# Designs tried in a protein design chat: miniprotein binders against Enhancer of translation termination 1 (ETT1). Part 37

Target 1, 377 residues: Enhancer of translation termination 1 (ETT1), of Yarrowia lipolytica (q6c872)
Amino acid sequence: MAKRPLGLNKANKSKKKKLDSAEKAEKAVAKEISPENDESAEPAPALTLDADEEDDMGQLESLYKNWTSSERDSPRILHGVVHECDSLLQKAKGEGLPARFHEIYAASLLDLAEFADKKKPVKKKKVKSDDVAPETSDMFVDAALERVETGLEQYPEDAGLLFVKSRALKQDIDEKMSAVSKEERKETAKKMISQLNKILEVFKLAQKHASTVTPAQLDVVEELIELSGALESVVKQSDISETTLVACEKFYNEILASEKDENTVKKAHRGVGTCKMIVADSLLDLLDDDDEDNDDTVELAKKNLKAAIEHFQKSETDEDGEFMVTLAETMIQYGNLFETESDDQKKWYGEAVKRLRQAQRLGVGKYDEMILELEDD
Key: E = the ipSAE of ESMFold2; O = the ipSAE of OpenDDE; V2 = 0.75 times the mean of E and O plus 0.25 times the DockQ between their complexes.

## First folded at step 15 (miniprotein)

Design c7 (from c0 with Y50W; at its last look DockQ between E and O 0.60; V2 from the best seeds 0.00; counts 0 for: oily stretch 44-62 1.62)
Fold by OpenDDE base, look of step 15:
Structure c7 (fold): chain B 377 residues (1-377), chain A 120 residues (1-120)
Amino acid sequence: as target 1 above (377 residues)
Amino acid sequence: SKERIRELMKKLMKLLERIEQLAEKIEELAKEGDPETVRELHMAIHELEWALILLAFAILRLKRHGSPEAVEELEQLIERLEDLIQKLEELLEKGDPETVRELEQEIWELMREILELREK
């Protein structure tokens, strides 16, 4: 369809007239109104810009709390938070905003990325310049990173901003890995692995400046472990996951040594358990079926699976059916490393079956076939 | 070479038994010891366990792609792990939190060297 040329309409010259009129100079009535010196104009208390800024930030915190306390099923509330952030940014002319503003705004942009369409791998289709490319998830993550960096320029030691930066950097890896072509995937994954260490450094810096680590902040560490495994699977180089696992397990052990919040401690136990499970899996994957000298490796895997189960049991809750499945799977795997039909194998299969039946009662999956297999052995 | 690798793995499993015995002793010390020292001792144990796991993976990879030079480097790294375990054993009775943190740093240096060996 034809690009209508926006016509440069002609600036016409019109000359309009000189009108004259002169007159009247009238009278200087000199009334001597006496200068009564009533100095007592108490300066109206300057409505301190601070009070309107505090109210504006209080409104933003309330909106963000409404989002975080919601089911988070619709971006409607979140668009309200971002709109308020944009309004505040315009009012402040981009200056004088607290660290918490930048944190809320960046976190809200990261949450909006979850509702956005993922960037498809750019096949060299000439996107015609006139299609407003829909806002893709990567654009929200990039905007969140920019917002966090703007906050950190003013508040370089703010724990909240540093935690959001760690989350944003993690999500940026997910976006890059989703947008990459199949041919470049391995090389991109190698680059992303080097960024995992940067995320952990940012996270450790955040922790150093934080009084406490929240459960939601620990989810970022869990997601880093998962992402490490996913990237390793693409690279097919096992060396890379180990550095991340060592650093994550250390972090969880530091929490277990210092933290007293029950939920944080439970999450840290899950994290250590997951690291131990991954170590066991990786040891078992390095077995050679033709090697008679696997006993020490199997024993080392057994020790790690046992430790994983012990950590998982300390984090077990009666309402988390998904985690019950993970614990059951780990118990099955541990049972598989005992002699067939041994009392130890039967014990661990029996403990797995209890958790699978509990998960089913919570509406998590169907394991009737797997339960039958584990009961018939 | 296969026999030498098997001997390395057996040595590593004996070191694991020593680490486990240290962990048990630290749990006993946790009842009467300085809480800060006990915390750092627990951290040092977890770091020794990781150094051991990293060596185990290096040994298992050597079974697939090992050079004689890599086996000698692993023998040295395992000896260094043994020395660090012995140093931690000595710190259980007389260690302060600073001296334990210095040992943790030595363990982290060992872990870095083990990881660098795998990139070769």
Scores: ipSAE 0.741, ipTM 0.919, lowest interface PAE 0.6, mean pLDDT 81
Fold by ESMFold2, look of step 15:
Formats: sequence, structure tokens, C-alpha cells
Structure c7 (fold): chain B 377 residues (1-377), chain A 120 residues (1-120)
Amino acid sequence: as target 1 above (377 residues)
Amino acid sequence: SKERIRELMKKLMKLLERIEQLAEKIEELAKEGDPETVRELHMAIHELEWALILLAFAILRLKRHGSPEAVEELEQLIERLEDLIQKLEELLEKGDPETVRELEQEIWELMREILELREK
């Protein structure tokens, strides 16, 4: 029989399909962003003169704006920004630089880390005496942390510095986890759990002193959710993913209650929707297949999936085909929890098909086989 | 006892209905009420929902490995959730932002206790 019963088995199959689709989307994004290894000796870009030539910070701001408004495909502009920062630091002899200087410098170092090689675990072959080790991503992250702390000594409540600190601390966890052997991984992960709470505290403090939060600044919150799951998988004796999820959804809801910027609000809606979807997945994973009375747990999961869909719909745009697929997958998971061939199941499969067709028209993936499967019922 | 655990889940679902009724009332207040108070009421609702979700996770995990002592502790936490829901129901007409924030602190304390129980 082609019809699926409602319940645990249907939810697990939908979860498996969603994970496979998320992996394909993640790989596609990584492929679109292919950083060059630019450790070769290429000349740094010339400094821009968009700002007043007599205003050193104005010149730095103009150069940084060139980076932030660019495609960010190559580190060339960043090398220019760092060179100007080094020059200004030498002129000041370490005194009298504004918070914005330290923010730009640290943020640029963090962005450079994305173009650098990763540090390897310790087993290396003998190196010839004339070989020089490359600069690694952890070195850039360490430098960014030193820069942001230097700035915070003078400007402890500066929101820009605090946002950069939260980014740097999150990236530092990634660097430390990638650099350790499998034998050291569990002990290292235990140490990183306490740092997750520090990152959340720093981010909340930044928000307190900020007039607004940008969509880019919210990236850290999403990354914390992902990181908490990864650390929980390593430690196996912690509830860190649920603790992190509670704190992150609260933060998204605070943004929804207070922020007016349309793009920030949309990203916060996507954040809440993701949290609700994770809750539903977790509830369904905890079902006992031998327990005949799962109706209350399934109902709670359905309520969370419906809430996720509602938040996702508030953040939907006509131009984002990748998100249309995410929403369609969530609608399919929700539909799977209704009785086979019910009117509600057909409705939600139909809503998913509409979005898969639209995403396909935007050039995002090929969904003809999935659409036929959903329509055959 | 699986029967006792099923009764706990049913009680949580009844509490969820009360939380949903509160959310509907808060949406009505949003048109005319003090914006700061409405924002805090929304936050309290989200926090109550999370406390309920964390209790649901704890109940489901106890089905697999629950001791009688852990079940009794969980029952006490559910009763505390019910008390906090009642407090919020009373604040809808009298609420000011400071009083709602005090209730939010109590809800956060409940959530910390639920998470601590799970570690055991």
C-alpha cells in the first residue's frame, strides 16, 4: 500500500527527507562561495579616498565600506583594511583610537579567517628548514579576540565591539574543536559548553546598548543553535541544545516585540520557526513506537509545526527560492502527521507543491519526482 | 508507572489550552493596551510555553528510564507551572511591566529546575 499511517513512522521518514534536503542546500551554498587561498604575494589594493583625506577614520570607514558592499569573494580589500588599521595603530602608538576603529579591525580579522587554512591535529611530517608555515584561521580569530578586548577596555559598553566579540567567541569554539584529536574531543567540548553561555551573555549585552540589531548580527544566534547540537553530540551527557534553544528563541521573540526593521523582523521569524521545527522533531524522536497512546505528544508536535509554518510564512519573499523549499519541507512534515488521504493532509501537501514549483521556476533544484509523489495521493 | 506518566501529559495539554486562551486575550489587548505591558505579557506567554515544552520532554524521557522519585518531582514542577499560569491570568487586567517581569523571573526559575531534573 502506498498510503502512510499517521504517527511516528511518518514523522521519521519526513525528518530523514528534510535532513537530506538541508545537507544539499548547505553544500550548494558552500559551493557558490569558493574562497581563494590568497597567501600568495599579490599587491594589496590601493586605499580608497571616498572620505576626507585629512580624516584618518573617514578613510578607514570608506575602505571598509568597499569591503562590506563587495561580493566578498576575495580577501584583497580586507588586506587593505588591515594594512590601514596597522598604520593607524602605529600613528597612535596604542592610544586614543575610537571604538569603531577596534570594531573594524577585529571584524576584518574575523573575515580574513574564512580565507585561511585550518590548523591540523599534531601529527606532521618533518618540515624542511626553508619551508614557512602558512597563517591559519585560528591565528586570525585569536588576533580578533585580542583586538576586541583591547577596545572593550576603553569602551566596555560599545554595542559594535560586543557584537564582534560574540562572533569571535563563537568562531573560537569552532577553531578549538577542529584542532583537537579525537581522543581530546570530549574534554574540549565540555570546556566549550561554558563558553556558549558567555557568548549569549555578550550578545544580550550588545543588544542592550544597541538601537537596532541587523540581520547579519543575527547570524550568530542561528550558529549558536547549530553549535549547541554539535557539542551535545560529542559530550552525550548534556542538555545544552535545549538550554541554547530556549535562550535563542527568547532572543528572537524579544526582537519581534521591539524591532521595526523589516529584514531583521523577517530573520527573527525564520529563527522562531526553526526553533519550533526543532522542538517538533525532538518530540517525535522521543515517541515510543510500542506505546499506543501517543496522541498528546503528536498533537503538541503538530502545534509546534503549525507555529513554525506561520512564522515562516511571515518571512517568505517572492525572490528566495531556497527558503521556499525549507517552508515546503516543513509543510510536508506537518501534512505527514494527518491521517492518510485526509483533507488536511492533501491541503498541506498542496501548499508544499505550490512552493516547490515556484522554487523550481527560480532555478532552485529539481522537484518533479517529489511533486508527483505528493500529488499521487 | 506508564499510566501516571500518561496522566501527566494529559494535564500538560490542558495547561496548554489555558496558555492558548491567554495568548488570545493578549492579542486583544495589543490594540489598546500599553505597548510595554503588552510586550512583557507576550514574553511571559512564550516562557510559559517553553516551560511546558521542557516538561513534556522530561515526561517523555521518564517513560524510558523514570524512577518513582523523579515522577513525583515532575508532578510538583507541573503544579508550579499551573500556579504561574494562574498568576498570569490574574495580571491581564491589573498588569504593569514591572509586575509581569517579576513573574517572568519565576518562570525562568521553573525552567532552570526542569533542566536540572533532566540531568539527573
Scores: ipSAE 0.786, ipTM 0.928, lowest interface PAE 0.7, mean pLDDT 80
ESMFold2 (binder alone), look of step 15: mean pLDDT 83; pTM 0.853

## First folded at step 17 (miniprotein)

Design d1 (at its last look DockQ between E and O 0.74; V2 from the best seeds 0.76)
Fold by OpenDDE base, look of step 17:
Structure d1 (fold): chain B 377 residues (1-377), chain A 120 residues (1-120)
Amino acid sequence: as target 1 above (377 residues)
Amino acid sequence: SKERIRELMKKLMKLLERIEQLAEKIEELAKEGDPETVRELHMAIHELEWALILLAFALLRLKRHGSPEAIEELEQLIERLEDLIQKLEELLEKGDPETIRELEQEIWELMREILELREK
């Protein structure tokens, strides 16, 4: 008996054989029996959604909460969640499951993909037909996409399903880009660019149907910026990253205009700051070292770096040492655009050094050499 | 051609100063203005800033490889940005959210045309 991979239950499209069983419903003459008795037809017991189904979903939520609250270092709990999803799917015969079931199942499959072996580009080795192909990360992402689409067929406006769909579509790009041959990489990257906009559209639809956006849901937008830069490097077409950056910064600004949750607002400020930093870097990369007329471009880069720093400072926390390093690097870059030994340069290097020393105290890296270089100027 | 590109970059920097002055006025209006109108005004400012950045990138690329025809097309796009800034300056005192959203759509059309110019 071939062990079906856990969660990869391909819905066998059971061909509905139209059993044309035309069997003649015989004419049983129901007789006229008489009128009287007023027996109180007890209302057919409302099909109480079996207390067992609410308990089964409550158990699944508890298992999934145990995963999400863990260090997420081992897939053991996650295999338990997927096993419970498979059990519930069998009990329900695949029908009548809530949107939240499909969300948890799809999200859990995406998390399992992170522990799975990545699909290697098919070198023409004749894999013998009998080797059960190992479960690869792409198979979990495909199964997550199928699950979330099954949920959205029933619940098309469910925000949780739409957020998981956006995450799954992003991860599908990563899988496709990892599995593609060197020869097809550029052409695949071009096709994946058109998916970035679709992911953002799905995310905006999710936001429209959500009461609030969580910081973890915003990680998908951060990852879209990173993925845009990665795809641009493959395609060598700069216009692509700019379109994604414009759309992402607009989205973060919409959050800043409407959202009141402090952590969501901080995440959106970080997002805007990152977009402004990328703009500044891209302007500086377009400088011509042989051209004396760079002053306006440098000033435009300075304005964007200043805006980046201002947004980053609004998102700064005393516990995030990694982000303190990012802010320090941005302050150093801004300081580098001032005159050497100027009061402005010294100020920004001094603000960077404070953050690097704080990051070191939090156990994030070692910057002693960089601190000395920035203090000796 | 280099001198014309330098003049266009200086024009963009002056337009940026106008956008910054509009942003300051919107922050003043945010104290007493309609919250929906103020939100749309902030969105329109950010979209104008992006249109300006896209034009700056296009100018810098044209400095390396540009045709005279592409520089003329870009000059017309910079004039359209100036007209859109002027429209937003007029809407600051009397604009309703729907009229501001119509202006945002015109800014998005400009950004599309700037992006299409770089594909040529």
Scores: ipSAE 0.743, ipTM 0.921, lowest interface PAE 0.6, mean pLDDT 81
Fold by ESMFold2, look of step 17:
Structure d1 (fold): chain B 377 residues (1-377), chain A 120 residues (1-120)
Amino acid sequence: as target 1 above (377 residues)
Amino acid sequence: SKERIRELMKKLMKLLERIEQLAEKIEELAKEGDPETVRELHMAIHELEWALILLAFALLRLKRHGSPEAIEELEQLIERLEDLIQKLEELLEKGDPETIRELEQEIWELMREILELREK
């Protein structure tokens, strides 16, 4: 029996998936106790502005920056951002607003969706333009889609708007997949695969026009990879996971070729490493139990795992214990492909143990049993 | 049939070795080369690697399903990958960014065809 099963990384991905679901549930509860019309949300954003009174876009940028730099555990600042967007929209009076305005507005609506209740009616309708504000998660996503399309009518090649559009479309897929019965999931997933392909084209266009990309914009890329795997698991003949990996890794590699921001570069390295890990996992999953001659397939998987480790090492920090666990698990997977008790296997298990101990010291988890198993090999 | 698929996988691994040798040469050129040219060369390498990976996936899936006609189609696509690798080898020191981008378009066409074969 193998010392560390190849599926260990899949268990870690399940923990990440559960954490994301719990985080969204916590945000939905926070919205219930902090109504959209809470007066406290309005005063706080106005008090933190870093722009003069005659620069409305500067004021909006400052409010939004306060949100993006915050803990993001409450919608208070977001309500202020959206309120300022509504004010600027009324002031416009036939003069167009900048692409950045529409970008901030749509992004803020998408962020508000994280705090909204998901238990409302299954049928999704476009948010009315009258006095009716978005109330449920799907209504906020619909409002964001309408806002980004309004911006793209004036600025069809604006990279910021195109990135927000991709994010909005991804969240729309999530809403539609969560709203259907188990009997309808496969047919709905087929439709969502077509929409995901359209998102990938929007990302391609956004990247063509982008001069820089922020770490927050890269979060959507990672979510697209996860979404593609989830859709493929429902529609098993689809090539959407491979198509998504090709497009996303290209995006990460273009960032690595041109971007100077250290956080964006590190996140791109983590993205490429993740793509390489998924390729290796997929190759090993396709091994033929009836065919004892799998040497070339295993060697290709080893090359991809080695590449993943190299990218992950370029993105390591002393502060990110959760990532240390991800890297350690990749090293264990790589070590598992060497001969039992070989020098190479011991080396890579040793490198994994170093990271597991550091992650444990940072408070991420308890790895004593795993460490003992790796060192007793 | 499984023997043929193993032979084609071995051919892919030999093509990977050529791609890795190209990547090493591109790293040497990056020290003095035109930044745009070096960037396009790196992107072409990544795209060749992906085409190879997609072919490997397609071959491995045929072990599970079995189709002599599909194996012949994949063999033709592998030959096309080899031709594209050779074109990049010829462009390495004298290619300009536009010519390299044209090669990238051919690699993307190859990848598209590989993915379409999966749908059959």
Scores: ipSAE 0.803, ipTM 0.940, lowest interface PAE 0.7, mean pLDDT 80
ESMFold2 (binder alone), look of step 17: mean pLDDT 85; pTM 0.873

Design d2 (at its last look DockQ between E and O 0.77; V2 from the best seeds 0.76)
Fold by ESMFold2, look of step 17:
Structure d2 (fold): chain B 377 residues (1-377), chain A 120 residues (1-120)
Amino acid sequence: as target 1 above (377 residues)
Amino acid sequence: SKERIRELMKKLMKLLERIEQLAEKIEELAKEGDPETVRELHMAIHELEWALILLAFAILRMKRHGSPEAIEELEQLIERLEDLIQKLEELLEKGDPETIRELEQEIWELMREILELREK
């Protein structure tokens, strides 16, 4: 029987996921170079503060909101936020500050890390870190971890602090993995498994105490899935990815059950769909290594791909061309599992072609040859 | 034997059909049911589906390199999944959120055991 593996395969999906990660790292490096040219201008505003602590937190919240609602292409607002945090620390004179203060401070330090230079190997790492302000991305991440731990000493169950901690721990793994040589990568990755476990534990605790979840928190969950795959590929231990997928999909499903914000719900649908697609990929990888007939395994993979498509369709927008390609890839993979030239195969290839044309019109890629191969007459 | 392992996949697919029927019934209950109870039923379904998926991975890997002792343990874990599915079927109309959460804890323990088996 002729199996027609038309369109994008698993390698294209993995390359696209790798490209998205590389684009994020490149953007962080470019932002780091840009902020050093402009740091002298931030923070410009000198505020006269009231003696009331509630007014001071209101000012901090406003500054942070200006940052989170901005294009986030310059660290100027962040320097203002950190300056206000330092002012509030001095004004409090060791008295307790609310959990939200520590959350904003740590989150701002993490955001600053994306503008900072990467750590230089060896010589500066042995220098005392307490003597200088953070200037490399790893130093900002370390400072953020210290801030969040200070907050958690007072508020051990605060969901906001726990979510920021999970983000900081994830960025810390990225810093450590990017700083090592290829000969050290496997041993370093083995050590990072314990940090991955800490992130999962922190996520579970944060989820237990959270009443709402922001779209930014969902970004961290997606990044955890990617990180688990990267560590699995280096260490070659499959349960790292599976444990992470179970926990992350549960988190997405809890969001779907409780959240009403359209953007949060759509991101959660994309998350569940991604988990389903990874399951199907893993099942099919086991089939590819087996010479025996595995009709039940193929059927299970088909059910997971169909579920992934259903979730992805609930999360579609007219503006996200990269996601249209992801959905089309999933539809092609699903169609490939039907009998050649069957009505079902043609239907799903047709649905994929629709998305590829839309993505092409949005400037995402060139799919003319693939579209012609997928179209049947 | 390899034939025993292939029959286990068939058993899992039958269990999946039961889980899918439960999911459909829960969707009908969601129209009139207590929101907290429906939410916990949905979570239990998702967890049963994951336990089934983890068992499928374990079966496929043991087909290649499994020991007789690991195959017996796998058979017991599949029977435990079937028991948990039956418990959820019994809770569908009359379960309260606390009882369903207790079932969820049993499902998580099953998943942990499946993951530990696959490490061997």
Scores: ipSAE 0.779, ipTM 0.931, lowest interface PAE 0.7, mean pLDDT 79
Fold by OpenDDE base, look of step 17:
Structure d2 (fold): chain B 377 residues (1-377), chain A 120 residues (1-120)
Amino acid sequence: as target 1 above (377 residues)
Amino acid sequence: SKERIRELMKKLMKLLERIEQLAEKIEELAKEGDPETVRELHMAIHELEWALILLAFAILRMKRHGSPEAIEELEQLIERLEDLIQKLEELLEKGDPETIRELEQEIWELMREILELREK
C-alpha cells in the first residue's frame, strides 16, 4: 500500500458516473386516512451542529497554538496538526468545514515546506519510474495553495485565508526559482515578477476584510521587497524593483495612517525605512566617479537615508539586536555622505557605535573592529 | 546634453523643496483638519515623492545612455510633476478627499509613464 504523503491527498475527481438508473417509481396509492389527533409535533430537533464538531475544531486550534507558541525547531508538532486536519477532513467527508480549518491546514503545510528537501533542478538522469519521488518543499506549497483555494471557494472574503494565500503565493515563487534550470531561470524570473503584484493585491484584499493586520502578516510584504531585489538580480531590469518598492511603501504608509497597534506601526515604520534605504543605495550605485555633477544625487540619497533613520528610530526596541545592527549600518552610510571628520559625521558614527555596542551586549555579532574604526576617525 | 541633464536635476531638486514645504503644511493642517482629507493629502505627498525619485533614476540612467528625444520626454514629465505639485498646493486649503484621490490617480499615471520611458 503506497503511503500517500501526509496532506497531499489529491482529490480524486471521482467521475460522477451518471448512473442513469431510471427505475420506475411505482404508483403507491397513499390512502386518505382521517383527520383528528392534535399531537404536538415536537419540532424536529434542530440539527445542533454536533458538539463533537466544535470540540474537534477546538482540539485542532489547541494543537496549532502549541505549534505557533513553540520554538518551531522540529516538524513533530506540525505533523500532528496535519494529521488532525486529515482526520477532520475524513470525518466531515470534505464538506462543512469552517474557514479557520482551511487556514490552519494551509498554514501548517507551508510551515512543513520549510523542513522538506528543496526540489533540485531535474538533471536528465532517467529517474527510474518506480522510485517514489521524495516529498519536496514544492509539493507542500502546492498542497497549501490547493487547500487555501478550496477554503476561498466557500469563504471568498475570509481575511485569514487571504493572508495565507498571500504567503503561499510568495513561497511558490521561491520554490519555482529554486527548482528552475539555469537556462530557464531568467524567463521564469520574468514570469514571477507579475506574481509580486498579485500577492500584494491578495494581501490588500485580506487587509480590507480584516479588523487588524498583525506584524507576522506584514512579514509577507517585507519578503516581497527582498524577493523583488532577488528577481531583479536575475532579470537585470531595474524597473521591476522600483514598481514593487512604490507599491510596498504605499501599503506601509496606508498602515501608518490608519493603524493604532504599536507593534504593527513599528513594523510599518521599519518597512518604510527599508524602502527609503534601498532608494538611497540605488541612487549611490548610479553615481559616476568621473562626474563632478554628483552633488544633487548625493543630497537626494542623504534625504532618503535621513528619512530611513527617522523611521527606523520609531521602530527601534531595546531587545532587537539584529535591527540595531541594521540601524547602525544605515547611520554609518549616512555619516559616510558627510565631510570627513565633520561634526555631522562624528555624530552619526557615534550613534551607530552606541547601537553596535548594544547589539554585542545582546549577543548579536562582534563589532569591536568596526567600533574602533568609527571611533578613530 | 550634460548641461541639459544637470538643469533637469536642479529643477527636480527645487520641486523636492516644494514637496517638503507641502509636507510641513500638511503636518500643521493635521492638528485641525478633517482626518480623511489629511490622510489623502499625506498619501498624495508620498506619491509625489515617488514620482520625483523615479524621475531622478531616469535622469541618472540617461547620463549614461540618453537620447535627445528621451531628454525632451523627461522635460515634459518634470513639467507634469510641477503641475501636479501646484494642484496639490491649491487643494491644501479647499480640497476634498475625492478630488485629492483624483490627483493621486494622475500621479500614478505619471509614474507609469516614467517607468515606460525606461523600457524604450
Scores: ipSAE 0.742, ipTM 0.921, lowest interface PAE 0.6, mean pLDDT 81
ESMFold2 (binder alone), look of step 17: mean pLDDT 85; pTM 0.871

